# VH-VL binders against q983m5: the designs that were tried, part 1

Every score and structure here is a prediction.

Target 1, 189 residues: q983m5
Amino acid sequence: MVKVIASSLRKGNVVDKDGKLYVILFAENIHPGKGTPVTQLDMRRIGDGVKVSERYRTTEQVERAYVEEREHTFLYADGEGFHFMNPETYDQVAVSEAVVGDAAPYLQEGMPVQVSQFNGIAISLVLPQRATFEVVETEPTTKGQTASSSYKPAVLSNGVRTAVPPHIAPGTRVVVMTADGSYVERAKD
Below, numbering starts at 1 at the first letter of every chain, in headers, positions and changes, except where a header shows other numbers; antibody chains are not in Kabat numbers.
F, E and O stand for the ipSAE by ESMFold2-Fast, ESMFold2 and OpenDDE, each averaged over both directions (binder to target, target to binder). V2 = 0.75 x the mean of E and O + 0.25 x the DockQ between their complexes.
[cut] marks letters that were taken out.

## First folded at step 1 (VH-VL)

Design f11
Fold by ESMFold2-Fast, scan of step 7:
Structure f11 (fold): chain C 189 residues (1-189), chain A 125 residues (1-125), chain B 108 residues (1-108)
Amino acid sequence: as target 1 above (189 residues)
Amino acid sequence: QVQLVQSGAEVKKPGSSVKVSCKASGGTFSSYAISWVRQAPGQGLEWMGGIIPIFGTANYAQKFQGRVTITADESTSTAYMELSSLRSEDTAVYYCARVGYSRGWYEDYYYMDVWGQGTLVTVSS
Amino acid sequence: SYELTQPPSVSVAPGQTARITCGANNIGSKSVHWYQQKAGQAPVLVVSDDSDRPSGIPERISGSNSGNTATLTISRVEAGDEADYYCQVWDSSSDHYVFGTGTKVTVL
């Protein structure tokens, strides 16, 4: 195990709490205008499946446990679940919707992912931190709008709803965080 | 004490499929890994695969990929192993077993601590 | 593929000590587990994590593991110890349980 700050944790990481291992199902950093920034973690305990919600200061150190993480490439999805291939061994693994969760819309054929395994069984996925999608729907920006530089609603090509800067038009490719769909920047290259 | 109770013996024809059940009795196994191990008459133990019911994903031995399907029903605490395209060489006792583990610094080390009574599957014409 | 080699058979007189070896390259770096299987019955875990005894297993049964050989030792052997014994490791490189070839212990 290694100590990491709570705000660095994301879905798919495994943490040690009181000598028990938990897989993170959801992580959110909350920064109120006044008050202490916190990291909200929803976790499932390995062994008995108990769900736990914990709140940490964003700078609080949490023990991240080592689990077998192996690179796979996303192939396709079907009624059985999501199918991945180990690029070194060519072994395929099917991962259930329960494990993939909210990451499902961000999967693209050929995308490298880290699969966390317990007894060789997939328990979580870690996608690349960022992914690129086309904006298919967004509000028109009124010409001459100067009173507000706030973000506007947008729908990505994968169906995810996000917020983008006013200058982003439909058809623009944007980089988003796979953890929450938040806008990072306009795609380059 | 927890027990694993398996379905009864089966006699199958070549080319058919068989589905063996393994039900937890006296406890819950939804969050534990359940492995399937077979043993042909007079031969050793051979691992086929395993599942953790709450995650819904399975791990299979390469030899059986494409022919074996391991599933689980959390509501009944029952795991299943289905083997298709049966051959005479598939005649064996099939066991389910609960996975226990010990933790090293960076790895889990896995063993099977509770075993079902076994299900004899005979494949003959 | 990682393979565990055991002697096919071991014969021992009542009250004596039986030693069953499990050989593989660098097996001492792995955790070795041992199962006892009596005729017509399911296997029973008798040693976990090289040397740990599960509840209900007599003190006469012990394990060790170093270098290229793990050993299951049964002291003061009784007729009821007659069984097949299998060693087992988890091979993380293949995500696979590896069982030994099995040793038939005969008490004469």
Scores: ipSAE 0.185, ipTM 0.659, lowest interface PAE 5.1, mean pLDDT 85

## First folded at step 15 (VH-VL)

Design t03
Fold by ESMFold2, look of step 15:
Structure t03 (fold): chain C 189 residues (1-189), chain A 121 residues (1-121), chain B 108 residues (1-108)
Amino acid sequence: as target 1 above (189 residues)
Amino acid sequence: QVQLVQSGAEVKKPGSSVKVSCKASGGTFSDYAISWVRQAPGQGLEWMGSIIPIFGTANYAQKFQGRVTITADESTSTAYMELSSLRSEDTAVYYCARVGYRGWSYYMDVWGQGTLVTVSS
Amino acid sequence: SYELTQPPSVSVAPGQTARITCGANNIGSKSVHWYQQKAGQAPVLVVSSDSNRPSGIPERISGSNSGNTATLTISRVEAGDEADYYCQVWDRSSNHYVFGTGTKVTVL
């Protein structure tokens, strides 16, 4: 274990709080106009799964546990969960729906992910920040509109609902953030 | 203080399966993980696999991949190990153990009493 | 795969010192744990992380680990120390627990 400042913590890190290990589910640094900057952490205790939300001063020291992080590639999902392969050993690891969580619709065959393991068991995944999906539903394009116009509703090929610029037509491939599906740019393919 | 109590001895025929239970009492079921280890008569300890109950997936020893299934029921504080396609060489005492953690390493700090599984015609 | 080699047996007179070795390449870079198993009983952790002694384990049982050898030392051996002893590591490359081959300690 090492002590780190709270603002350095990310999803997939594990912290020791009061002698218990927690996996970080969500971390956000908040810099209000008034008051002290804080880090918001949503965490899950490894022993019993209790979720905890905590706020720390961004500079507060927190003990980070050492966990194994290794790149894997996504293969497929079935009734036993989501299956990944270690590209160095070719061993397959099953990851539960509970661990994959809201990331599930963003997984794509062959996608590299970072898998955090405790006792050889996956406790967290970190996907690439961005992924490309096709827009399957949205209003047709409007001639002459620019990307600066108000965004319109869209549905992606993975079923995620998002908002896109008005110049995006159905069938367009777009780059989105895997954290929340937010539009980044039109895919360059 | 956690105590691990396992199900009773079993006699099985070759080709069948066995499911051994491990119930925790006297504290949190497991702070980290539950491991399964077997020991054939007169032989050493052999790790079979481990589970973190709240995540539901297990880490299996390569030797047992495809034959062993490890599960947990958080509501009853019970872990299970099922070994299929039994052979006579699967005759052993099967232990569950609570995993302890220090640094980059894992060990087993609380052991169940063991369950004898005998595979014979 | 990573293997831990132990002598099959060690014989020692009461009051003397027993040393049980656990050998593997570069084992000194790993944390080694030791278990005692008396006849008919489950294993009991006697040393964790090379040299830490769990509560209730007598001070005369100690561990060390350097180079290619980890050693469990039992000073002032008593009849009650007669048991099988296993070393164990966690192998990070395979995500496996690895147990040593086991050593039977006989008190003469």
Scores: ipSAE 0.559, ipTM 0.821, lowest interface PAE 1.8, mean pLDDT 89
Fold by OpenDDE, look of step 15:
Structure t03 (fold): chain C 189 residues (1-189), chain A 121 residues (1-121), chain B 108 residues (1-108)
Amino acid sequence: as target 1 above (189 residues)
Amino acid sequence: QVQLVQSGAEVKKPGSSVKVSCKASGGTFSDYAISWVRQAPGQGLEWMGSIIPIFGTANYAQKFQGRVTITADESTSTAYMELSSLRSEDTAVYYCARVGYRGWSYYMDVWGQGTLVTVSS
Amino acid sequence: SYELTQPPSVSVAPGQTARITCGANNIGSKSVHWYQQKAGQAPVLVVSSDSNRPSGIPERISGSNSGNTATLTISRVEAGDEADYYCQVWDRSSNHYVFGTGTKVTVL
């Protein structure tokens, strides 16, 4: 095991807390205008699936479990689960929907993903923080609106609902955060 | 203390399937991986695959890929190993074992009593 | 594939020391575990390669690991030590549990 600061933890990481293993489902660093910065962690206990919510000081040391992290590429999903391949060995691993969770809509063919394995079994994933999707539905663009105007509802090609700047139109590719689908910028590709 | 109790001996025809059960008692079932290991008569130990019940996903030895299925039922604290397309070479004692761990050290600290599976025409 | 090689058999007189080797490339960097299997019985963990000795295992049984060879040492061998012994590792590269070929220990 290795100790890391709480603020460095990410969704999909596995930590040891009081002798029990937890998978991080959500991680957020909160920097209040007044007060001590904290890291909010929502976790699932591996032993029994119990969900817990904890707050740490951002600089607080947290124990990460001995988990094998290997880079894989997402291939496809089917009735057996989500399939990933090790680009070095070409070995494939199937990951259940339960493990993939809310990350499922953001998986794209060829996407590099960190697969965490415990005792040789995939127990969690870490996706790139950003992914690109096409806007397939949104409100009409209003002339005279600037990029600083209020965001409007939109639907991405993967079905995820998000909010985009007024100047974004259907057919435009946008970069979003894989954690919550929030808009980052227009794609440059 | 933790114990693993396996189902009874099986006699199967070639081409059929066998499903062996392994019931855990005296401990937390979901906290540990369960491995399946077989031993042909007069031969050594051979790992087949493992499962962590709470995740429901298993890893398998390459030799058995596509022919073995390992599952677990948390509600009954029971793991299962199903082997299909049986051959005479599959005649063996099949063991389930609990995998203990410390860091990167993975070992099998509790074993079932074994299940003899005989494949004969 | 990662393979663990053991001598097929080791003979030892009562009161002497038996040494069983387990050979593999860079095995010294891995955690090596050992199992004892008496005739007609399930394997029993005798060395876990951690600081804790399995319950019921005598101190005269120990494991060491260096280079390309892991060794199980059984001191002051007695008749009850006659069994098959297997080394085992978890290979991270192949994601396999690997057992040695096994060694039959005969007490003369």
Scores: ipSAE 0.153, ipTM 0.702, lowest interface PAE 1.9, mean pLDDT 90

## First folded at step 16 (VH-VL)

Design u03
Fold by OpenDDE, look of step 18:
Structure u03 (fold): chain C 189 residues (1-189), chain A 121 residues (1-121), chain B 108 residues (1-108)
Amino acid sequence: as target 1 above (189 residues)
Amino acid sequence: QVQLVQSGAEVKKPGSSVKVSCKASGGTFSDYAISWVRQAPGQGLEWMGSIIPIFGTANYAQKFQGRVTITADESTSTAYMELSSLRSEDTAVYYCARVGYRGWSYYMDVWGQGTLVTVSS
Amino acid sequence: SYELTQPPSVSVAPGQTARITCGANNIGSKSVHWYQQKAGQAPVLVVSSDSNRPSGIPERISGSNSGNTATLTISRVEAGDEADYYCQVWDRSSQHYVFGTGTKVTVL
């Protein structure tokens, strides 16, 4: 563990808070015109996914955990968990469902993922921000609707529910954000 | 004060499996890694693997990959080490230990009393 | 694989200083920890890379690290110091805990 000032913390960093480890989901330094500068941190507790929001003085000391970040490739999931491979060494690591959390539906075979390890154990993943999935269910396309119209409900091939533009039909591949499944654009592939 | 108490001695036949337990008391369990280390008679210490209970998955020494399974039950604050396909060379005292850390420095600051596993035909 | 080499044995007279070495490539750049194991007992952490000495460990036990050798120093050796001693590191490359081969310290 190393002590760092709160303002230096970034998304993806792992911190120790009250003896528990948290991954920073969002970090923002707020400098009000009047008052003490603060750092807003949104964090997820590693292991059970509990989300917390904390505010620190920007100069406040926070315990940051050293973690090893290595690029891996997602291979498959089974009863033992999610399996990743180091593309350089071909070593494999199993990651529990608890650690993968809500990222699970977005994992695709061959996807590059940053795996963070603490004490040699995978404790966090960073997926690409965007992923492509097929729309398998959505409302019928109505003639005359433009892209500027309100989005309609849809279901992706991975079972994730999202909203897509009216012109999107089943069978269309779309790019979504892996953080929340939100529609980005039609896939260009 | 944190203590680790292990299950009792085991006598096993070659080819069988053994599962040793390690119960923690007097402190936090879920967020601290538990390591398993064995020591054959008259030999040195050998790390087998570790688990952080709250994460659910473990890492293993390459030598034991595929043959050892380390698990943890947070509700009972108990870690387990299962070793399969036992052979005579697996005769050893098996220790669980809590891992302390500072930065990249990982050490074992609390040890169980050890569990003797004897593998004999 | 990363390996730590220790002398098999060290003999020391009471009141003298025992030095136990742990050798490995560039071990000076690693945090080295030491364990004491008395006969029939579990290992006990006696030196950590932390600035804090483990509870119950006397000040006469200390560790140093430089180059390719880490050293455990036990000053004013007592009969109770007779034990096996192991060095240990965390190897980031292999993600393994590595123990030294162990040194038996005999108090003459």
Scores: ipSAE 0.304, ipTM 0.762, lowest interface PAE 1.5, mean pLDDT 91
Fold by ESMFold2, look of step 18:
Structure u03 (fold): chain C 189 residues (1-189), chain A 121 residues (1-121), chain B 108 residues (1-108)
Amino acid sequence: as target 1 above (189 residues)
Amino acid sequence: QVQLVQSGAEVKKPGSSVKVSCKASGGTFSDYAISWVRQAPGQGLEWMGSIIPIFGTANYAQKFQGRVTITADESTSTAYMELSSLRSEDTAVYYCARVGYRGWSYYMDVWGQGTLVTVSS
Amino acid sequence: SYELTQPPSVSVAPGQTARITCGANNIGSKSVHWYQQKAGQAPVLVVSSDSNRPSGIPERISGSNSGNTATLTISRVEAGDEADYYCQVWDRSSQHYVFGTGTKVTVL
């Protein structure tokens, strides 16, 4: 274990809190115009899976455990989970549905992801922040609508429901955030 | 004070499978992981694989990849190891162990009593 | 693959010191753990992280690790120290546990 400041923590890190290990699920540093900067951590206890949400001062020291972080390439999913390959060693790692979570529909064959391992077992994934999908269903465009109009519902080729500007037609490729499916921009050809 | 209690000895025929259980009592199942280690008569210790129950996947030694399945249920504090396509060379005592962590390394700090699996006709 | 080599046996008179080696390339950069296994029993951790003794392990059992050799030292050997001893590391590159070949300590 090493001590680090709370603001340095990110998804996939493992911390020791009161003698128990937790994996970081989400970390956000908040710097208000007035008041003390804080780090918001959502984390999961490794022993029993209990989730906790806590705030720390950004400078507060926290004990961090060693985690192996390496880029892998997504291969496929089956009944045993999601399978990734280390592109340098060709070793394969299975990652459970619980670890992949809401990221699952954004995985694409060959996609590079960062895999965090503890005891050789995948405990966290970080996908590229953005990915491109085709809009397969949305309301048709209408004359006179612009990007500044209210967003409309859409379904992406991976099945995710999102909202797009009214000028987006079915068949359009769009860039979305892999964290929540939110629209970023029309894909560049 | 945690103890790991394993299922009883088994006699199996070649080509069959065996599933050994490992249940924690008197304490926390694992803060980190559960490992399986075997020892053939007169031989040394051989790591087979490990699991962290809440993550649901296992890390397997290459020698056993494809023949061993390690699972766990954290709600019952029980881990399982299933070895398929048994051969006489699989006759061994099978241990489960709780993994400890120190110095950016892993070790086995609590061991089960062992389960003798004998493979013979 | 990464292998840990131990002498197959060490014989020692009561009251003397037994030294059990665990050899591998650059093992000094790894944390080495040691287990004692008496006949018919499960292994017991006696040293973790090169030199840390779990509770209940006497001070006369100690470990060191540098270069290409880790050593478990048992001073003032007693009959109860007669056992098999194994070293173990975590190999980061393979993400595997590796056990040494084992050393039988015989008390003469």
Scores: ipSAE 0.646, ipTM 0.844, lowest interface PAE 1.3, mean pLDDT 89

## First folded at step 18 (VH-VL)

Design v04
Fold by ESMFold2, look of step 20:
Structure v04 (fold): chain C 189 residues (1-189), chain A 121 residues (1-121), chain B 108 residues (1-108)
Amino acid sequence: as target 1 above (189 residues)
Amino acid sequence: QVQLVQSGAEVKKPGSSVKVSCKASGGTFSDYAISWVRQAPGQGLEWMGSIIPIFGTANYAQKFQGRVTITADESTSTAYMELSSLRSEDTAVYYCARVGWKGWSYYMDVWGQGTLVTVSS
Amino acid sequence: SYELTQPPSVSVAPGQTARITCGANNIGSKSVHWYQQKAGQAPVLVVSSDSNRPSGIPERISGSNSGNTATLTISRVEAGDEADYYCQVWDRSSQHYVFGTGTKVTVL
């Protein structure tokens, strides 16, 4: 174990708290207008899966375990889970549906993702912040609409529902945030 | 402190499968992974694979991929190893072990008593 | 694949020192763990991380690791030390456990 400050913790880190190991699911540093900055951690205890939510002062020291973090390439999904390959060794790793979670519809063949492993077992994934999908359903473009108008509903090629500017037509490739599908921009090809 | 208790010895015919269980006595798995290691008569120790119950997928030794399935039930503190398409060469004692770690390394700090699986015609 | 080589056997007189080697390229950069297995029994961890001794393991059993060789040393050998001994590492590149070939210690 290495002691680190709480504000340095991020998703996929493993910490030791009171003799038990936790994987970080979500970390947020909060800087209120008054009062002490804090780090909010949502964590899952590895031994029994119990989720906890904790606040730390950003400078508070926390013990962190060593976790292997390596880029992998998404291959495919099947009944065994989601399969990734280390592009340097060609070793494959399976990641469970529970670990992939809501990220599943954003995976694309060949996508680089960061895989966190403990004992060779995948415990966390981090996708690229952005990914490109085609808009497959949305209202037709209306004359006089601009990018500054209210966003309209759309369905992406991965099935995710989102909102796009009114000038976006079906068939348009768009860049979205992999965290929630929110529109960023047209794809620049 | 934690004791691993395995299911009893089995005699199997070639082509069948065997499923060995490993239960933590004291009622609960620790924060550690569970590994499976086998030992054929007169031979050394051979790692087969490991699992962390809550993450649901196992890390398999390449030799056993496709023939072994390692699972766990965290609610009953029990891990399982199933070996299919048994051959006489699979006659061995099968151990489960709790994984300990330090730094970038892992080891097996508590071992089950072992389960003899005999594959005979 | 990364392989750990041990001598097949070591014979030692009571009261003397047994040294069991575990050889591999650059094993000194890895953490080496050692297991004792008496006849008919499960293995028992006797050394972890090169030199750490679990509770209940006598101080006369010790380990070291440098260069291409890790060594388990049993000083003042007793009849009860007669067992098979295995070294083991975690290989980070393959994400696999690797066990040594095993050494049978016979106490004459």
Scores: ipSAE 0.689, ipTM 0.868, lowest interface PAE 1.0, mean pLDDT 89
Fold by OpenDDE, look of step 20:
Structure v04 (fold): chain C 189 residues (1-189), chain A 121 residues (1-121), chain B 108 residues (1-108)
Amino acid sequence: as target 1 above (189 residues)
Amino acid sequence: QVQLVQSGAEVKKPGSSVKVSCKASGGTFSDYAISWVRQAPGQGLEWMGSIIPIFGTANYAQKFQGRVTITADESTSTAYMELSSLRSEDTAVYYCARVGWKGWSYYMDVWGQGTLVTVSS
Amino acid sequence: SYELTQPPSVSVAPGQTARITCGANNIGSKSVHWYQQKAGQAPVLVVSSDSNRPSGIPERISGSNSGNTATLTISRVEAGDEADYYCQVWDRSSQHYVFGTGTKVTVL
């Protein structure tokens, strides 16, 4: 059993709250000009995906769960869930849709993913921050617009909606952030 | 206090499947890990796998992977262990147990009464 | 695979101290738990590596571990202590529960 101060918690950490396990989706320390510093935590209950948003005093003690974090590679998804493999041991682990959550659209075969296991059971994932997808749909470019102009709506090959620079056309591969699908750059492939 | 009550004894033929149930009472079920452990006559304890109902996924011993399926029904607070392709060597008492933990310390603090499964032609 | 080795049997006279060993590489760094199983009954947790003694377990039963050996100690042995005893660890490498081979304790 390990207690840590709230301000030390980071995305991907797993905490034990009232006997239930939560994964930290977002953590921010807020230091108001007046008042007590607080830590904002957005969490997801592991297993059923219930999201919880709570605020702690930065020095408040929070129980962290002991989890085994290991790199895996995504293999495939089926009716049983998402399947990952440990590249060292070749052991496979199944992860439920509830655990994968919003990360599902960004998973690609062969993608390295950090899998957290509790009691041998996969309970959370950490994806690479960036992933590459093809733009399958976007608005026509307007003559006179430059790369610094406003972004236009686009749809990626995984169905995720994003915004891309005007010069991006369907068929172009782009790098996006896996957290929110935001455009980063044109793929260098 | 948590109690685990298992289904009754089973007699099975080789090649068949058996499904043993384990009903929990006296506490929260969803957040607990349930392990299955078997014991052949005159032999030691052998871990088969574990499940945490709220996660819906199980961890299996390598020896039984592909042949054992562990599930849980939160609505009835019941865990299940199904073993297929039974053979005589599968004759054993099968136990369910609740897993307690502290850090990396995982132990089984509550046990079912056991279910005898006999495999014979 | 990680394996825990126990002596097959230990004999002890009433009132004496029984010691059951559980051997494995670097077991001293692991949390070791012990179970008592009387004839015809389910196992009972008698020692957990955490600071809390299981409910109903007498203080004369204790566990220790260091190096390559964990030990269950039963002081002032009674006839009722006759049982099989199993050590158990969680193997982080394989993500498996591992039980010892078991030790039959006979009270003379």
Scores: ipSAE 0.731, ipTM 0.893, lowest interface PAE 0.7, mean pLDDT 92

